VH-VL binders against PAX-interacting protein 1 (PAXIP1). Designs and how they scored, part 4

Target 1, 90 residues: PAX-interacting protein 1 (PAXIP1), of Bos taurus (Bovine) (a0jna8r94to183)
Amino acid sequence: ESCQIFFGITACLSQVSPEDRSALWAMLTFHGGGCQLNLNRKCTHLVVPEPKGEKYECALRRASIKIVTPDWVLDCISEKTRKDEALYHP

## First folded at step 24 (VH-VL; from c5 with light chain N93D)

Design d3
Fold by ESMFold2, fold request of step 26:
Structure d3 (fold): chain C 90 residues (1-90), chain A 123 residues (1-123), chain B 107 residues (1-107)
Amino acid sequence: as target 1 above (90 residues)
Amino acid sequence: QVQLVESGGGLVQPGGSLRLSCAASGFTFSRYAIQWVRQAPGKGLEWVSSISGRGGSTYYRREVKGRFTISRDNSKNTLYLQMNSLRAEDTAVYYCAKEGYTWPDWPDAFDIWGQGTLVTVSS
Amino acid sequence: DIQMTQSPSSLSASVGDRVTITCKASQDISYYLAWYQQKPGQAPELLIYDASNLETGVPDRFSGSRYGTDFTLTISSLQPEDIATYYCQQYDDLPLTFGGGTKVEIK
């Protein structure tokens, strides 16, 4: 009932269209998460559709960052729970 | 290939000065933060100082602040440690070490180390 | 300062034994923990970064794990070339600090 699915999450959105970015941002924020465009130590997740780019390579190195496709965000909301990020690696 | 080589160690009296150098090769030196780490004979490892890739930020362990100055010359791929007012407890092998990956304000482990240079502070 | 309490200070084990070395951080350091190997007379070499990531070229008998502020380096089958002193190091906050080291010998 509460929209806290993404509590504690700070997601960096990368490689998505402006339209998809706005939608993902709204979805994450509405359900208790945070978003930003810059990848840094404050992030918990990188949301990226494909396994390439400097942000992706940086995130692969950091154990503190979980890498997911946009589908992770959609499926978490649809199923009303945080899905295992490992299933959504691009 | 990728290499760090320290030099400039030696015997010096208390209160004296030494300048250590660390010559880098095989990587883009200016992109990486570099550190000085020391090891007293028979003892563990101790971080001394760090400098950012472009040299804009420097950091020191409390016990050396004001006495030691870290610097770099990116045109010569060389890191320096100017050590003034040396004390007996500064006696150690001094290593330079490179962070493994560069991303702004995100620290990393040290993937490449030099072989070290011995500094002995004794009367 | 973040204190890294490493144990044991030394150990002896047989070739083929499973060896574990632990470090405990005095506060949360997330995953920002490295393990180094220093063979006698040599400079340290990186084994593990970000608590569990194996550095390129390091044998896969080495592994690292994190449980809260407790970190473990494991050698699944000790080899003669693993005689060394092992150090953990946190890089979450300044000053950067190392554990006291674990000297590993073959008996």
Scores: ipSAE 0.552, ipTM 0.880, lowest interface PAE 1.5, mean pLDDT 93
Fold by ESMFold2, fold request of step 26:
Structure d3 (fold): chain C 90 residues (1-90), chain A 123 residues (1-123), chain B 107 residues (1-107)
Amino acid sequence: as target 1 above (90 residues)
Amino acid sequence: QVQLVESGGGLVQPGGSLRLSCAASGFTFSRYAIQWVRQAPGKGLEWVSSISGRGGSTYYRREVKGRFTISRDNSKNTLYLQMNSLRAEDTAVYYCAKEGYTWPDWPDAFDIWGQGTLVTVSS
Amino acid sequence: DIQMTQSPSSLSASVGDRVTITCKASQDISYYLAWYQQKPGQAPELLIYDASNLETGVPDRFSGSRYGTDFTLTISSLQPEDIATYYCQQYDDLPLTFGGGTKVEIK
């Protein structure tokens, strides 16, 4: 249930401080997800605070990648459910 | 303007060789994987070969492996296809085509195509 | 190899008609499917990438959709300039493969 919120998700974290990266990484992995710093076809999500940068431009092109702000991670955990990614586009 | 221009096609006998060139302009050539795609007269499209942006990875359809060699010279913004041991079945218009966005190990559709160059292999 | 079965092989329709072309993959290819338009005597041009994304400059009467391994190109209102052969192409795995094409004519 609560440890499965991010099951099947592989998130790339971009443009976040080292502190935020550590926290987001822990939150995603504790709830069943995977994380990585590189964006590639293994990813399902790009977590990025602002709509800019090379990773953002790449992800914007790919139908297989959902782009969300870090708030998506926080709100999913807070509400114990996977929120609609479209509401969290930067 | 982003552009690809093929050249080097012509009439050759079976068993002969031909070298195709594809001149690129208007984009950072070395960032993009480039493909050769062919189309026999009156037939559909058929992928021939691919090369990564840095040139380290090359891929071939089975029927041309060992006979065709794809290469690129990033200092000249030019893609090449060396075609050896040509057969009648290789007769086609050959297009070069650029992937729309190159990211490592992540394929993309072909957003820019050249005009094509005709290769005719006949005795 | 991934086979792309495209249908119909040809069709004739009136200006203003909705036209639907389908392409079925022999295995799951995720969203890695493109649609190309090839007008007579010309090189192919990209219409749709990643199954449903419209390429820049392509008229919005063109759209693409995916249902499992079934992919559809739709022209909502056929225009005279849409006379062409249309090809699907998967780019999930090598060798890259194309559908057999659909020749579209105005009747």
Scores: ipSAE 0.471, ipTM 0.847, lowest interface PAE 1.7, mean pLDDT 93
Fold by ESMFold2, fold request of step 26:
Structure d3 (fold): chain C 90 residues (1-90), chain A 123 residues (1-123), chain B 107 residues (1-107)
Amino acid sequence: as target 1 above (90 residues)
Amino acid sequence: QVQLVESGGGLVQPGGSLRLSCAASGFTFSRYAIQWVRQAPGKGLEWVSSISGRGGSTYYRREVKGRFTISRDNSKNTLYLQMNSLRAEDTAVYYCAKEGYTWPDWPDAFDIWGQGTLVTVSS
Amino acid sequence: DIQMTQSPSSLSASVGDRVTITCKASQDISYYLAWYQQKPGQAPELLIYDASNLETGVPDRFSGSRYGTDFTLTISSLQPEDIATYYCQQYDDLPLTFGGGTKVEIK
């Protein structure tokens, strides 16, 4: 049940430390999600700690991309459910 | 100011040829895909052709494929449409239009349009 | 090809009225839909991109929404300068296709 939290999600990770990237990647993939470094139309989410950068500006333009801080990933797992992305916009 | 200006329209006979130009200014031309869109008098909009920013990929609607050739000269900031074997149904105002934001393999809406140039194909 | 069925083909409304124009795609196109405004004798202008995002400089009385393959352009309070023909356009897949247009007039 909890391993499906991120089913159907493809997240692009940006502007996180190598340690945080590794942890977030493991958390997303362990719970059924996909993860990648490139932002493209296959992505559903951009995970970024601050509202800046080329990937952030691109994602702001695209209605198909939800923009969240890393806390979204942590809270989804902690609460065992997909949290509303709108509450986690950087 | 971002601008696109078409030219080269006119009256041609069926079977004839015409070359349209679209001069671009105010933006980095080579970064953006550009389209030709046409509108027959009193009718709706119809996509004709697209070319990628570097010119490596070209696309055409079925009805013009083999007759029309889209090209660009990035050193002159100019888009071209070579129209051969023209038919009466090609009569339209031809617009060039650019995609609004650039990101690889992610198409976008057309944010800037030219004023159009009229092509009339009749005997 | 993705067919875009736009309705109505024309409408007449009073200044201040709420106006709704719809566009239906023949298959899923995600959010890849634009709305353009074309005033008489002029080139089209972009109003809405990605179904609901307002283009810079467009008045906030314009809005767009998506429900599945059904898309809606809404003018919350029609103004005299909104007299135009409106077109939807999908850009999910080639060939790029437009709706048939909706002519909006003041009555």
Scores: ipSAE 0.534, ipTM 0.876, lowest interface PAE 1.5, mean pLDDT 93
Fold by ESMFold2, look of step 25:
Structure d3 (fold): chain C 90 residues (1-90), chain A 123 residues (1-123), chain B 107 residues (1-107)
Amino acid sequence: as target 1 above (90 residues)
Amino acid sequence: QVQLVESGGGLVQPGGSLRLSCAASGFTFSRYAIQWVRQAPGKGLEWVSSISGRGGSTYYRREVKGRFTISRDNSKNTLYLQMNSLRAEDTAVYYCAKEGYTWPDWPDAFDIWGQGTLVTVSS
Amino acid sequence: DIQMTQSPSSLSASVGDRVTITCKASQDISYYLAWYQQKPGQAPELLIYDASNLETGVPDRFSGSRYGTDFTLTISSLQPEDIATYYCQQYDDLPLTFGGGTKVEIK
């Protein structure tokens, strides 16, 4: 599939196992998204399983960043559509 | 209580020098970028200079570059503005203000301001 | 330099009125816009950061919004203590720049 579910997003992955990180990275990039380990101004999303940590607290302050759990990535792919991020806040 | 207190303002003749201080308390001073902002009497707000939390990066508005030097002493929780070659147009209340949350390469709004200190440059 | 054009320069309104103040950036600044309130004889105080986020302790009658490079501060029901000058400020790029201010008075 050459679908572009994640077109225009740049996700920062935080607090996930190396295995889950690799899987999430592949899922995001295969479906048109960007991915990185550092949180900065280029990011549109923070993917984090728990509502804690310095990256979470920083992202919580910034209007430009949507915060989601890893389930957001999985459900977007499963349902073939970009799900509302507000439903996936950790 | 988070607080910034400016001092060192006063009357000075054109071409003179003045050193402003901003004393910080109630927060981890070294983590935050701090700014100087000025306001001429009856006029609006104008950014003057910025310094990073560790002091490694300094920035200036064009009209003061080369004349003003921002610095900080994190051991004394104090910000400074050394003002040389002062001109009449430098007359203003000078505020120090801190960024509300600092993250590398990601600027923020100013959540805490001092009360200001008046600098008057006239013959 | 990024110019911030703020309007109106002054306004008068009655207690309870809805008040809007606008600020236009000369280029895209994303969400990096703050609104400050400066009461007579006092230092500025942060109201809104990142265009729409309300600072802690600020009454919820204040709100901010963004449409492209157009930013709006709204006071849903003006109160006597809201007499002040309001400034927008962009913090996307240096030099940091402020709008010219909006003086708000009670009729």
Scores: ipSAE 0.555, ipTM 0.879, lowest interface PAE 1.5, mean pLDDT 93
Fold by OpenDDE, fold request of step 26:
Structure d3 (fold): chain C 90 residues (1-90), chain A 123 residues (1-123), chain B 107 residues (1-107)
Amino acid sequence: as target 1 above (90 residues)
Amino acid sequence: QVQLVESGGGLVQPGGSLRLSCAASGFTFSRYAIQWVRQAPGKGLEWVSSISGRGGSTYYRREVKGRFTISRDNSKNTLYLQMNSLRAEDTAVYYCAKEGYTWPDWPDAFDIWGQGTLVTVSS
Amino acid sequence: DIQMTQSPSSLSASVGDRVTITCKASQDISYYLAWYQQKPGQAPELLIYDASNLETGVPDRFSGSRYGTDFTLTISSLQPEDIATYYCQQYDDLPLTFGGGTKVEIK
């Protein structure tokens, strides 16, 4: 049914308000992605609005994880396509 | 600048003891897990022991368990390796090496190494 | 224990040559593989981490790749300063293990 835009993605949500976190969680999950609050080796993406914090610093070192702002999630959904993460680095 | 400096190596008889130190500078010491890696003369690299950033977890290769103890004093930015019951096969240059970025259950490569300190076990 | 089989043990090449070193893991280690360079009389230095990521400050003639459990370090154009022994290392599981090393010399 729903477009699986985020299939294969496991997103760590960080530094977002509880309201925004719930919304992003729902959007990612509805479109085939996974979400978690804890950052670990299973994560493919770190969703963070600001370039700061321990999770951000970790993700900078670990090139296997992509760092994007919440706008990446929104734009992917609105345009029904997975956008280039590099354009959404905080 | 970020650096690690080993010390404490020397000549010791079999069955003897030695304590190595690794002085760290240029980074937040307690945030990073650190390892001891050794290299016998003319041989390859061999992992010896690891300790977590806060010192709560320690790990050892099987051959040194019960004989070697890794520890750290974060207030002094210093890593230690207490070596007891030393054997000839423990002869090596001992390096301390820092993980690139330490995160729970997420291992990393060693981005900073000391220049090493030589331990020779011989009668 | 995870075994890292590194090949060749040694090689000689000319300046400007393309050099390839291989490391095979005995089991799936994901991308948790590093390459180190150790020049004579010096400590090892990190070249590549997470199989294919170039460490800061390392010349871009060095590159790493992964295919399953096969890992490759490539020097696109060998330079005189690249004379060293190179090691792969897995950090997926304990005990941490290194390859046997590859000694690279210039003809």
Scores: ipSAE 0.674, ipTM 0.914, lowest interface PAE 0.8, mean pLDDT 96

Design d3
Fold by OpenDDE, look of step 25:
Structure d3 (fold): chain C 90 residues (1-90), chain A 123 residues (1-123), chain B 107 residues (1-107)
Amino acid sequence: as target 1 above (90 residues)
Amino acid sequence: QVQLVESGGGLVQPGGSLRLSCAASGFTFSRYAIQWVRQAPGKGLEWVSSISGRGGSTYYRREVKGRFTISRDNSKNTLYLQMNSLRAEDTAVYYCAKEGYTWPDWPDAFDIWGQGTLVTVSS
Amino acid sequence: DIQMTQSPSSLSASVGDRVTITCKASQDISYYLAWYQQKPGQAPELLIYDASNLETGVPDRFSGSRYGTDFTLTISSLQPEDIATYYCQQYDDLPLTFGGGTKVEIK
């Protein structure tokens, strides 16, 4: 009966280690979100620790994509509420 | 420093052929989809054709399908447009335009344009 | 095909005036809309991408907005160097399509 905090979210992960990527993927999906490897129009969020990389550059040009650090995912879960993405821009 | 330069335009008779080139510099050519956009004299802008960064995907407006062929040589940083069976309505300034940042099937706005090359189809 | 209906086709305004140009998409194109400026005898230049993002180097008197399928380019204070034809363009789906253009002149 986990809180579906990330319902409607489809996240793409970028510039994260394999270990962190797996953990974030599990957390997002466990709480009702989706994850995918490629950045495309289905994505609602890009999760990236630093403002760099091809996916980041692409996402900057898409108003439909929120760019957040991994801390956004963690804080949303810990506080059981969806945090404002703007506060978590890398 | 980022630049596109078109060439190959000129006067040609209906039914004739022409090959346009677009020389790119100042950026990693193969990473970006490139477009041909044309503008008839005194008219608006009209998309003609697109090619993906690696050249694996090509797209055309209906009116030029079967007559125009877009291609690129990434080793030469050059885009091409082979135009066959030219018609009067193909008369236009032809621009090559770089997409800002795209994935193969996710177009973007055109952030860099060449100055264009004029193609005139007339008997 | 996605049609972009641009209006007006032309306008004349005074220096310092607020100018608005509108494009309506025939279907939902999300935010995949660009605005270009084409000065006489020159190639088009990108002003706005993704409906409201100002391209680098573009004066901040230019802005873009979206309401559903309605898009607006605004020049807050028209300057003489803004004499040009402006075009909207959707890149949501192929074929890529432009609006008909708006010729902006100074009175």
Scores: ipSAE 0.495, ipTM 0.873, lowest interface PAE 1.2, mean pLDDT 95
Fold by OpenDDE, look of step 24:
Structure d3 (fold): chain C 90 residues (1-90), chain A 123 residues (1-123), chain B 107 residues (1-107)
Amino acid sequence: as target 1 above (90 residues)
Amino acid sequence: QVQLVESGGGLVQPGGSLRLSCAASGFTFSRYAIQWVRQAPGKGLEWVSSISGRGGSTYYRREVKGRFTISRDNSKNTLYLQMNSLRAEDTAVYYCAKEGYTWPDWPDAFDIWGQGTLVTVSS
Amino acid sequence: DIQMTQSPSSLSASVGDRVTITCKASQDISYYLAWYQQKPGQAPELLIYDASNLETGVPDRFSGSRYGTDFTLTISSLQPEDIATYYCQQYDDLPLTFGGGTKVEIK
C-alpha cells in the first residue's frame, strides 16, 4: 500500500505548468491527498512555485491554508514524511 | 490611504426613507465586498447587508429584507444603502466596512471601517 | 443563525494585567472568527482575523486562539489605550453575527 502522507490534505495548484500540474496531482492523489484547481474553503494547502497570483493573495489571508512550493510535495514523498510547510513557503 | 466615508444619515419619521452613501478611496473598490454594519445607541454591532465586489450578489439580515437595498457604483467608488419603511429599531450608527479580501463565497473579516453615520427614526 | 456568546460583558483590570475575553460559537465555524476593538466614540477596528492572525499594525500584546468552538482574545499586558469594547464576529455563514461585546476598563 502507498503511504498516506497527504491524508486529510486538499491541495490547490496554482501558477504551475500543465505538465507539472498533472504530475503533482498524481503524486498528491496517490499518497492519499486531494487536489483541485479552484481555491475554496475545502483547501488546506496552496501549491504555488512563486509568491504571486490571485490565489496566493487570497491564501495569505487564510489561516486555514498552508502555502507551499511544489518542492514540499516532492520532499514529503521522497522522505516518506510530511514536512513542515513553513519551510516551503515560496 | 484606504478610507471609507459614510454620509446620508439623519432624522426621519417612522415609515420614511433614507439613502446612505459610503465613499471609498485608496483601494480597488470593485475587488472587495463591502457591507453595512449598524450599532444602536449603547448597543453592540449588528450586520445589516453585504454586496460582492462587482455587485452581482447581495445579502441581507432577515429584519431588513424587503425594506433595505444595498447597491454600489464602482465607477464612483460608492456604496449605497436605500432604506425604506424605516422603523424605530433601525435607529443606529451605520458603518460601511470592507472585507480584507474577496473570494467567491468566502467572506472575510472587515479590515477597514468608516466613521459611521447616524440614522435616527423617531416621531 | 450562528450565535456568538461572548463573555464577560464587562471587566475592569489594572495596567499590565493579562486580560482574556471569550467567545463561544453555537456551531463549528472553523477559523472564521474576527476580533474588533471599538474605542469610545470611534468605529471598530480589526484586531484579529481567522481566529489567531494579528492584523497589520496591531500591537503584539493582542493575540487570538481557538479551541473547537471556543475563541479567546488575550491582551498580555493591558495598556491605558486599550480601554474599549471588544467584539467577536463569525464569518463562517450568513447572517454574519457578532458577540455581545466586552467592555474593558482600567482600574
Scores: ipSAE 0.584, ipTM 0.895, lowest interface PAE 1.1, mean pLDDT 95
Fold by OpenDDE, fold request of step 26:
Structure d3 (fold): chain C 90 residues (1-90), chain A 123 residues (1-123), chain B 107 residues (1-107)
Amino acid sequence: as target 1 above (90 residues)
Amino acid sequence: QVQLVESGGGLVQPGGSLRLSCAASGFTFSRYAIQWVRQAPGKGLEWVSSISGRGGSTYYRREVKGRFTISRDNSKNTLYLQMNSLRAEDTAVYYCAKEGYTWPDWPDAFDIWGQGTLVTVSS
Amino acid sequence: DIQMTQSPSSLSASVGDRVTITCKASQDISYYLAWYQQKPGQAPELLIYDASNLETGVPDRFSGSRYGTDFTLTISSLQPEDIATYYCQQYDDLPLTFGGGTKVEIK
């Protein structure tokens, strides 16, 4: 069974290519996380490659949402542990 | 610098009308919901009305429904409050205040307030 | 309507004292609670949003906490410039409602 690294996480994917979005969605879901395209109060993480856009600005205002680059997802999986989100701020 | 500046307050008789304005600067006006909040002399804060960023949705406290109308002109970065059939209990300093960040179905606190404008309703 | 019961209505403390103000919501409002500071003759200013998040530019001697429907604003070390009336406000549901306020003075 896959490691449930992202259990309890609901990630909003933004400003990623359709190909990358599909890959990230699969990885997050496979490892116990939730994924969605719309940003709302249910999200725990915003995954964005660059620090720009309305979703980024919203998440920046809301301290309850952690903002990370796609590399956060990849590194968490490769190392089989949840990495500190603060190190992956775009 | 983000700023809100109210104007239009003054002395008016009961049953009279007054129109308040709130001039905004330093931010994208149309992206933010804005509120009117009032404070009677020596009293606490009281929410009066809200309007969405694009002006499509408006909300009022029960006591002012049918008498007050909130509106905005995003081309002028200005918020308005048309007050009709004014009552003595409407006497207050009226503040305009913006939400920190407006997002659908995600409420926020008021991060910027104007200096307020005094409305006195008295015979 | 959601009632916000704020206490105390007033307090007097010395410079350097720890000050605590409480606000109780009549129902669950999640974390949608703000604290404002209003100095004499001025407009309110946001201190805390989402129950415990410090607004940018606000001194870190201010903090907010939540336990269910009980909310607390704490000033860890009261300063002369903190003379003001403080208000809590819920923004979970309409109509938006404020607490009655707490007037803070320095001895």
Scores: ipSAE 0.677, ipTM 0.913, lowest interface PAE 0.7, mean pLDDT 96

